# Ledger of designs, part 10: VHH binders against Putative ABC transporter glucose-binding protein TsgA13 (tsgA13)

Target 1, 363 residues: Putative ABC transporter glucose-binding protein TsgA13 (tsgA13), of Haloferax volcanii (d4gpw5)
Amino acid sequence: TGGDTGDTDDTEASETTASEGTTSGTTTGDVETTDGGGPSEGETVNAAWVYISEIGDLGWSWAHDQARQAVDEQYDWLETEYTEAVAPSDSERVFEQYAQGDVDVIFGTTFGYQDPMYAVAEDYPDTVFEHATGYRTRENMGRYMGRIYEPRYLAGQATGMVTENNTIGYVAAFPIPEVVRSINAMALGARSVNPEATFKVRWVNAWFDPPTAREAANALIDEGCDVIAQEQDSPAAVRAASDAGVWTSGYNAPMGQFGGENYLISPIWDWTEFYGPTLESLHEGSWEADAFWGGMETGVPMLDEWGPNVSQEVKDQVAATEEQILNDELDVWAGSAFEGESDEFLFQEMSSFVEGVEGEVPS
Below, E stands for the ipSAE of ESMFold2; O stands for the ipSAE of OpenDDE; V2 stands for 0.75 times the mean of E and O plus 0.25 times the DockQ between their complexes.

## First folded at step 2 (VHH)

Design a2 (from o10 with E50S Y111D; framework vhh_ozoralizumab_d1; at its last look DockQ between E and O 0.01; V2 from the best seeds 0.00; counts 0 for: pae O 8.5 > 2, placed apart)
Fold by OpenDDE, look of step 2:
Structure a2 (fold): chain B 363 residues (1-363), chain A 123 residues (1-123)
Amino acid sequence: as target 1 above (363 residues)
Amino acid sequence: EVQLVESGGGLVQPGGSLRLSCAASGFTFSSYGMYWVRQAPGKGLEWVSSISSGGSLTKYPDSVKGRFTISRDNAKNTLYLQMNSLRPEDTAVYYCARGSTYYKWGSTQPDYRGQGTLVTVSS
């Protein structure tokens, strides 16, 4: 049914209310450049390090602390302190304590510190935070890591040259991009000189677990690995390999003293080349939050000294390759599935093995 | 400029032998590991052999192990490949390559690999 009607016309003359032009005074809010609360030029810089393990681990924390000691000795205007063996669950409290104590900069040196540090940094804008190995940043929080995959590639090349049965063992920490990247780089290095080289990976699921690392190394040796590499904060895997008379490569710190006659070489850290410039920038008032990812050109990721029985031929080959890396003539990822990937991908997303690494990355 | 020039390829009967040579120039030959790779018709590059800078370390795939021998003369800047007991499946272009660690076999830059020499194994 079709309902109808109506018309109505109503004309109402809406009055032209003259809206008074309220001159919105653009209060140029002086963006108080919150002078990033770093020490003024010429003042003492107070710096604190927080370590996941004991500095006596002769590994990751040791390497950081060696650099702390070096910069402490180098700079008269620097005062340093540290807290070791801090679990990630306790790190927030430690960071807060330092920030409340008017420390100018706090270095958190393990991935697990990322979230606690990120949270604390928000509450203490006048304190500088630097986080190792993570990806999060704030205005007052930087991040840092070296391209350790470069010396891993070189160490891998050495393993590829010395292996007799083409089976190399890797004692790994966690199935995260950092560790996967290191394994892949080592495998690519090994396969560059020995395309038949294969890697077996055992996961410890810890950064510092000497008993489990030793067990993992021994298991790999029992499986026929004649070279043992590792990514642990302890030399336990290196010692296990040495005891078994197989070649070994360590990590983080010089480990030749533990590898004995079967020691090869280790990718290690010299963090002085990061901490020094960072602290100088704080002292000069020029510090800004950034993402450091320096390669071998910085001196931060490097190789330690060769073992006593490594042939000159291995040394020469690796030296030639190192020169190529330093001259930007070598992309360690070239010809792999990761060729052309972004730094962000290489840093945060790598989650599969290259050819020659046995098995799959655990999910 | 890095140059690698292969020679010694040819036609040979099954069970025969050939010796390939590679003349290297434009770099410190004795400082680099060297390699042989081959490409068969319709196939990708295959690794054939590697030798350390001093010549003490050699490696072979199972496909050529016991039949092929890589060697070098650093005083002559020359790499060699002695091929014995040749098989029809060994038919390929053989390339000399400098030890470049940043490329997968098959992706070696042309400036680090020679033009190749053809080996044909046929009855």
Scores: ipSAE 0.015, ipTM 0.251, lowest interface PAE 8.5, mean pLDDT 88
Fold by ESMFold2-Fast, scan of step 3:
Structure a2 (fold): chain B 363 residues (1-363), chain A 123 residues (1-123)
Amino acid sequence: as target 1 above (363 residues)
Amino acid sequence: EVQLVESGGGLVQPGGSLRLSCAASGFTFSSYGMYWVRQAPGKGLEWVSSISSGGSLTKYPDSVKGRFTISRDNAKNTLYLQMNSLRPEDTAVYYCARGSTYYKWGSTQPDYRGQGTLVTVSS
C-alpha cells in the first residue's frame, strides 16, 4: 500500500494536511526562480513531534510544544505536526507511520522512546530522527539534551538562601543519571551559599503522576522541609508547596502562577534554541547526527522569572553566579566528588549523591 | 528594577554605519527574547529587529533586512544592533526592548524599553 500522511486520529490538531504534491511531484521544478538572480529557495521541511503526555501537562511536553509552535511561526518553509499521549510501548508504530509519510524529521521527546526510535531509524535511512534525553545515535539519528544542572545550581542558591530549617525537599522522578545530576547540582548550589543546607529526596517513580507528586511534596513538608523543589512533568509539587505556604522551585516550564507568593525560580527549557538551528540545518541540507549537550550559553536550559517576594540579595547572588557560568568561569562540579569528570560521565554515569543529600540513590 | 540603557547613537552620513549597544540589568537577561524598536520624528514605534534568548534566531522587517544585524552577549547582559548602509529614513530614536514571554520572541509586544538613543542620518 502507499504511504500514509498521518495517524489514525487523521485530525493532527497541529496543522492542515499541507498537500503532498511536491513530494510526488512529476514537474521539473521552478528553475527560473533560482536562475533569475536571487538565492535558491529551500524546500518545505515537514517536522513531527511525538509527546509522552498531553501538551496541556504544563511541564515537559508543554515546553516542547511551545517551542514547536514558536518555530512554526518563525519559518514560512516549516510545517509541523504532533502526536500526544504516546506511551513508549506505542511509540514504534507512531514513528514508523511518520517515517512512511512525508515527514523529514521526527522528534521523540521522552527517554522511553530510545529503543523504539533507534529501531525505526535503521529501517528509514532517509528520515532524520532526533531523540530528547537519549544516549544512542545513528547516521540519521541524533540526540539532544541541555545542561539543566547549570540553572539547577542557580535555583539551588536561591533555596539555600531562603531556607530557615536547612531542610529542602526534592520530589524526583526516577533514580537515573539525568535526575541524580539535577539533585546534585541543586545541592551544590544551595551549599555554595549555605553550607548547612540539606536535601531530602522522595521518588515518584514516574515523570507524570500529579497525585503521587503532591503526596511526596506534602510528606517532605511534614518532615520539616520549608522549600520544595521538583523534577516532574507537571506543577503538582509546586502547587502543594504553595498550598502549604512553603518556598518552591519548579521545573520544565515557568511555574510562577502555581507557586504564588512562595515561588522562587525554576530551571526551564527553551527548546526553540535547539529546534530552530536543527530545522535550519535540515532546510539547508547541512544536518548531521550529533549529541547536543548545550548549557545556558545556548539558551536551551534557562531560568524563568523570580517570584514576587524573593529578596534583592538572593537575586543579586544568583545573577553574579549566572554571569560566571555564562563566562565559563565557574565549574558547577568544582570541589565536589565529580570535579573533572567527562561530559559523558555527567550525562550517562552519575549514580551517587554529593554531600548534603540525605541517603543513597536507590539501586 | 528592570533597566535598559542604550548607547552608540549619533550623527552619521548616508551610507555610513553605527553600532548600538544596550546594557540590561534587573532581570534574567539570558531568559528573554530582545527587540530593537525605533521612533522617527512625528511617527509611531516601528519594530526593527528581534533576537531569541540564546541568540540563534533573528528576525528583521524588509526595511532593514540585509543592512542591520542584531546580536547579544548574554555573559555581559548586552544587546547590539549593527547598522550598515544607513539611509536618511533610518533617522529615529532607537530603543532596546524586552520581550514579555520566553517562547514568543519577534511577535510579542515589549513589556519594557529603555530611554533610547538618537540616530541622525544626514549629510
Scores: ipSAE 0.348, ipTM 0.695, lowest interface PAE 3.0, mean pLDDT 86
Fold by ESMFold2, look of step 2:
Structure a2 (fold): chain B 363 residues (1-363), chain A 123 residues (1-123)
Amino acid sequence: as target 1 above (363 residues)
Amino acid sequence: EVQLVESGGGLVQPGGSLRLSCAASGFTFSSYGMYWVRQAPGKGLEWVSSISSGGSLTKYPDSVKGRFTISRDNAKNTLYLQMNSLRPEDTAVYYCARGSTYYKWGSTQPDYRGQGTLVTVSS
């Protein structure tokens, strides 16, 4: 009764997005609207995004650029531009170029941009900076990330309910706190509804390596995993699971077209729910540096649409748990070794697996 | 089965207020952008408001901007429309409608509509 298609997107090339300077001044009358109070519909905000990878990666950078396109269409006072495939070692130059120009706000989307952006922000106090995934701030530099472990937990419940072998494979990127946190949340979710569920992890040691991710997925299937989850910037593991006829959960982007008949669901990002309010606050003159750490209540971390063969029982269980998360009635970490840990610890220091995940995190 | 049930319509004098509700079921409400549309007597459908899946982006035509406020409560699967400073030209049957995907909430035609709730503004 899911007659809606999850693969319908509104995407366009960004090559023609103009960059324009912000202006502040009187057009008519004796009151300057840029100094406070209500919205100033006549003032342009110029925003730039700097991406670690190409926007066509169907992953992390794609999700951010979908949101850039959406806000660009939404706000007639907004001009957007972007630079893609910027290695961290090149990022200081790119940030400086934007800060010297007419750009009011610069969004840097990878952890490796932290120190370069922090340095540039000191030298350009009139420019606003927003850094995804980091922990450093300045008066003019905010940070943002979403609690993706919440929809990971929910997708985990789905994996625990559909597995027949009680063995779920996870095609992982790097053995770093971000990825360990996601694995643990998915395992806790699965075991909350199926105490027998276990997870096997294979490390690709890359965010984007479709051949290696496919090989890892196939190896996990050969080891008896009948559900494949992943944390990659491509759909390769999802495609491998689909080809093998096993359930699959993706990441970052809607994956229904790649998982086909065996698609379960994916944790995904809707960055419009961060960028929209942030850009509005800049337009209003009310922006302040902050440490955004939004959960599902913000809409930033969320779930994709269900696959075509997922039972109503699975959907109902996940919906009930989602309601608890949205009402702040569920602590994902309750009963685990990480219960009571600070957000700082969860973000930066988690380095061990919860019960039900096979093996140990590599050192 | 997808269901959208509107309520809160009625007769109100010009300058008055009404709050419409739409109860959603049969789909993952939090994954979809949502719309209010209306149909005045003898007229076609008119877009009234839209809201992103998380509620952060809202959009209004000039005819209602500043008077109407769309909102949602994803924990309760409910969409709302607060209508203030109502005018006779706001008289219509109001429908809530579901978009196709959260990425296309502003550019995709709505694909499901409820039965509607009648709003009549007259003195």
Scores: ipSAE 0.024, ipTM 0.573, lowest interface PAE 7.6, mean pLDDT 85
ESMFold2 (binder alone), look of step 2: mean pLDDT 80; pTM 0.828

Design a3 (from o10 with L57Y; framework vhh_ozoralizumab_d1; at its last look DockQ between E and O 0.06; V2 from the best seeds 0.00; counts 0 for: pae E 19.2 > 2, placed apart)
Fold by ESMFold2, look of step 2:
Structure a3 (fold): chain B 363 residues (1-363), chain A 123 residues (1-123)
Amino acid sequence: as target 1 above (363 residues)
Amino acid sequence: EVQLVESGGGLVQPGGSLRLSCAASGFTFSSYGMYWVRQAPGKGLEWVSEISSGGSYTKYPDSVKGRFTISRDNAKNTLYLQMNSLRPEDTAVYYCARGSTYYKWGSTQPYYRGQGTLVTVSS
């Protein structure tokens, strides 16, 4: 009934149908003039999520599962299930099992699911597939990702304003375009308010490896970094920074409890803002495969709440910049080597650092 | 750091078989499509095979179709090429290659390449 990290039993909402009559000749309030809205006689939508990791990790899979739980509670016509800790090598079998059953839509939440899902989607054209972070689509397979680099830029401004050493550490996952993009955006943000800020990057070469992430954070602190940011599926780097008494910014999930008095802010996800509309379109029969690439205007990529000791000056600066992003008045890449590059380039091809990031992206 | 290490090359007679292996490290192997490419003496690189990240899709040029089989073991981070009915024109250095995460599956433009293993087919 609750969130479950070791058990596949989920709390399912009972199928609920509201009966509505047609009101003829009535000009009364808005409720009666909107006849035919809502799922009064619609079919149940059966949705399944497949996660690379356990949902209790407070990382990527956790963020997706929070959204699964939220939509499960929100929609009477929706039944959800999930399978966690599915290695890409096992994912084809899991997708096939769902597609052979009564599942209407399958969400695959890691890049490694792309080709297994792409293959299964060919064999099951009547099942809908949605794939996070990838670049392949079919008539029955959409893809989705959020422009997390927008809140990364904002968190970057905060790091630039609070650093005294002008040296910010970044505990990174893999040297792939997704991660390079985030590092660059954070550096551009910091340097937009502090042109002397520099970033040092340590590659964990894993999305989830708390001991290695902690070691990377400590090494960066030993090198003089007085702010630690991270891109991991755990809070380990945030905890390491907190233990060392340095400012810290997390990722994926709210991390105030781990950063304590040194917590700055984190870029986080609200996947409900993607899953909600997508599941509604399935319920209505209007779903189409597309390539969702939403920024902060969608609510999918966002910022966590501020840490307890962050100054009003930092909050005001970030809020002003956030307003510019929301109004399409700021391109986070402006003035950089990547200014004017297409969304496709930003998504797929970024492989070098901007000014202020030490070293080179490993090749 | 991305590392691709090929092995299993050697001297074989025409009509013989070899199985090449590629040990991958420094990246999430199961997230990437993988390729074999080869370079014959005095020639450019030639695409030889590709396999999707999950292993469900494979592709071959006509020159090796039916004789070569690409496979992968994502639990062992290892890519394989089974080469049967070898011919003298298959003599080359064979390289394991990783595609870009963000290119469409089936691309012949690998992003990273190993150091190679030599296959010599001669009587």
Scores: ipSAE 0.000, ipTM 0.126, lowest interface PAE 19.2, mean pLDDT 83
Fold by OpenDDE, look of step 2:
Structure a3 (fold): chain B 363 residues (1-363), chain A 123 residues (1-123)
Amino acid sequence: as target 1 above (363 residues)
Amino acid sequence: EVQLVESGGGLVQPGGSLRLSCAASGFTFSSYGMYWVRQAPGKGLEWVSEISSGGSYTKYPDSVKGRFTISRDNAKNTLYLQMNSLRPEDTAVYYCARGSTYYKWGSTQPYYRGQGTLVTVSS
């Protein structure tokens, strides 16, 4: 029984596992940083403004164009153009034309331009859009408005101090949150110095309607208002008050030349304080879509010059209050129904009057 | 030149109905939102109705909602206001006003309006 010890020569075949170095080609996908299509640093910025009315309105569009002219003069690297009297229904075409013409930024200066601009901005991602007074934004679309209720409050104080019969008239445009906010701010300002002050409101249902604005002012005067304030793009109400020898406050642009001896002061705009920094940011390549709602601290909403017969007492009171506002020591909505409300509410939702404003906001 | 001509006003009893018309010319009617506004004696202008350029959107204040209906015929360049269940407080001069295509009342400048048509609601 021979034990055949078969020497199984286990030839260890050294399988040289060729480690195929799978060079994981890290395709560094060059994330093409889509260079946001703003002008490169140091290049010329081409900017266009679109206005709802003619520049000759001496109001809203005028104020914007004054700022356009100012920045155009200030910056050698800026080229500016504008189109005036553009209906919202025609604004989309105008925005497209500018975008197609390689404009770097387009400023739409009325609420009605919001939807058209929003639509066009989607199709032109390399163009910057800035919309005044609206709420919509995109990656390439900012929005801007000033807290004009601050200088409205201050102007309101002036009205409250000069009224003899505690009845102030307000020639209003439309029953929208912007206008309601302005009325309320003015009333709160007036009542801060004169708790007996009351406001009567007449609605023009237009931003620019000089004949109706004049008629509204005269009607308020006939009703016993001895101060006339307004929210119109024309000085017509201011002129009507002046003609009647009634104290008056204007809006949007300096109106002292129309107010005569009874001119008080007006909440106005200096849009250079928005347009300048915005255009600089574009020129530097640092522009980002934002929602600008600057107060008096920015210089955008402000007061014009005092009328010739305004007392030093009024000026001193308003100056003291202005300093409080600028130092964040005074909330204009404090003690009102709107105290503690969000910026979104103040901007979009305010639809009722504060105490001292007669009647109801039309629905 | 932009022209708006209102018609259809008159005297009507409370609870009665009227249909106002506005003939538009001098612009592309179908490109603009349109409005009705009214002015009662001794009162300011009041917004009464809004319609978009295509007619798909309409808006009314609470004072006339459910009673008034704005419509348009773009082929005829005509705006309408059907007024039902008329009240004495509806007594006013009614104006047709041009707006814009995409905007709510207050965001559009009614730069153009007609001469108006008088509606008197009286027993």
Scores: ipSAE 0.000, ipTM 0.230, lowest interface PAE 11.4, mean pLDDT 87
ESMFold2 (binder alone), look of step 2: mean pLDDT 80; pTM 0.815

## First folded at step 3 (VHH)

Design b0 (framework vhh_ozoralizumab_d1)
Fold by ESMFold2-Fast, scan of step 3:
Structure b0 (fold): chain B 363 residues (1-363), chain A 121 residues (1-121)
Amino acid sequence: as target 1 above (363 residues)
Amino acid sequence: EVQLVESGGGLVQPGGSLRLSCAASGFTFSSYGMYWVRQAPGKGLEWVSEISSGGSLTKYPDSVKGRFTISRDNAKNTLYLQMNSLRPEDTAVYYCARGSTYYKWGGYDYRGQGTLVTVSS
């Protein structure tokens, strides 16, 4: 996700009690969300977004900003603003500045914002906070994430069907549960239709580092990977795959223009499906801290559109499986080492690869 | 390749209700916003409703707000329009349309063949 370095990302929002983590994440004395500085029902809502990278990253921050723009167009009672390129170490100051102003809700969009936002939320109980990829909540602070492993599984089926070498490369950000979960879901998807598919992973150790992501993609291609997937906040690995004439799947945002003739499909985000209902609840005075953990049925994690050279057979296979996921008829983890694991385990404890992924998760 | 097929139109009395359906194929339905638009006899196209890809956001013009409800079933690749308290001025051919881009309001790129709704008397 955008600029996260931690290994404690919470993947089980539906089961979190705001007590996740070593310190238990208990209440700071906030019993109810107050609206001393917020809008009355029917008044203007002022919302701010804080992004780890520039909105022109064409990835994670871009996807959140597209949703900000969409809800701004949707609601005449909504005023939006944002700050981009905010490192976690600078985020506490930015959150404080917004909370001291006439802002009703602050959305922080990277895992590294967890502790800074949690601290500021304690000091500003009349301001609402929402943390993407977060694992802790309080009376005035919610968290949200989507089960991106569902569209990863679907994209995985496409990779498994088009590979000729049975060697798929994955350009990954950090060895944290969020990323391991995505790698594993893609591998399970690929192997559900091609049991011989294998994955090679290279770690960039950054969410946004286009030169290093490009080098990682090229190294995987040099090792025989004929499909490149990625988990980065840029299209650099997709561009590298396209330049080399190998199949590619992106992440975060539609990347068809960068994959060109070699584009498969990507798991992407439509955050309007979260921001819209959240902002409506604030406007109505009904907002409560929640731990949103939505699958494809919510519309938050989804697939973009197919590349121009993908066969109808591949499209039909993925469409049939997507229908099963949307109807709650398919468990992505069934038959794997993680079958039956809790949402809490999936969210914050997954630290090993499934069969078909080469090597070990770095510690 | 992209196909949108409307159904459910017909003759109804003022004050009555109809539910329109649109069966979509040839694209990733769950990833696109969808529209209903209509064309009354001798008039131009009029936007009737819009729904986001996951269904959480809907938008209506004042002429139908509170009477019409747009919804979708992404598992079935189907868009719906529930029309209540129908008026003679709602008489039109109703078209299902696909949003032109992800995330964006205000445009569509494909439209179906239409289904006729006649509100008599």
Scores: ipSAE 0.507, ipTM 0.794, lowest interface PAE 2.4, mean pLDDT 87

Design b1 (framework vhh_ozoralizumab_d1)
Fold by ESMFold2-Fast, scan of step 3:
Structure b1 (fold): chain B 363 residues (1-363), chain A 121 residues (1-121)
Amino acid sequence: as target 1 above (363 residues)
Amino acid sequence: EVQLVESGGGLVQPGGSLRLSCAASGFTFSSYGMYWVRQAPGKGLEWVSEISSGGSLTKYPDSVKGRFTISRDNAKNTLYLQMNSLRPEDTAVYYCARGSTYYKWGSFDYRGQGTLVTVSS
């Protein structure tokens, strides 16, 4: 009915502060903040997500999309869009289409997008790019991943405590450092509370192949595994374990409804804790390319809810160890072949199993 | 069992500050979003603040925005509420509450016994 609200925005925008009292920091130069473009402070931020699979996978792409939805709901100044089922071979075209449009930031969410995104970022220096699981950056392109090995270690303790025959199965995707790191962390966790625990690994050679994942889980159960863990973009292995009455741990997303009475706990992703701060930095005009490698202290890699039949003893042990990880009192890799290795090595170069994991990493 | 134990309440003058703490036990604290809610004598519950499981996202109603700050220390299983520029209308019992697992605003299932904050001269 009118315009007599009296609501006045802050109209005074002035940068009056100036540094004083410098000793010397200019000799080395290179102090300029990296600027990848983006909107002016206070403008609407337009963000696009590019997914390798359909968001109905209940796994990796689903977890990213839950976070996209969460930040869209959180921020009135944010507009989001997405494209799903984009193969790496099609991704350069999709990135170019978004970069040519009114998009301020493009999030690419699979390892295979590395070279396509890196190439497009060079041609569109005013667009910001962020690559999940990536290893290369530009002034307008960051990379991000979480130290999922921390909640894997914790889930591993639960597997080590509930196993009765010391044989734990792991349904794995590909023999790459990301997956080897997760297997190793879980094995170290299990062996930290049960030195006799052993892991048997079966490779699906796919991120999303529910029938093959189910077959792998059943084969491991037939070999004597009484706990099944997995690294797939579906709950198929968790369902197979539940159907067989063996304990199970999932991945990516909460899978308690599929594990039922036999569910332990799963390492999952809350990408909201990365996307939120990243989008706020773009909105504020302070975004810089970074190589984000966040642990549980960031909230990005985390644990879901305990299954209904997990004992208090197991919960207490895991909670005590989680506090040690959060306080930087426990190194997951301590006492292993990887003790003292750099974050770069852990991220990109881990290609062998720790003691307690049967066999060798395929070449 | 899930337990949330609030502390730090008391009598404070208008314009003053208080910091509330909530000690959590019996669940994986780092996996849950957390809430502060309050109840003035004879009134219903009012949402005061929310924080995501890792602490990166916070939300406040306009009544306390800019005056209250929610934070958490997951290593210590502790939730905090820093209250500045307190007003008589902030007088209430303040409750710590556990949200849902994974990111989800506006929902909680467990609440502590509360700590009384009285803003008066």
Scores: ipSAE 0.156, ipTM 0.630, lowest interface PAE 6.1, mean pLDDT 86

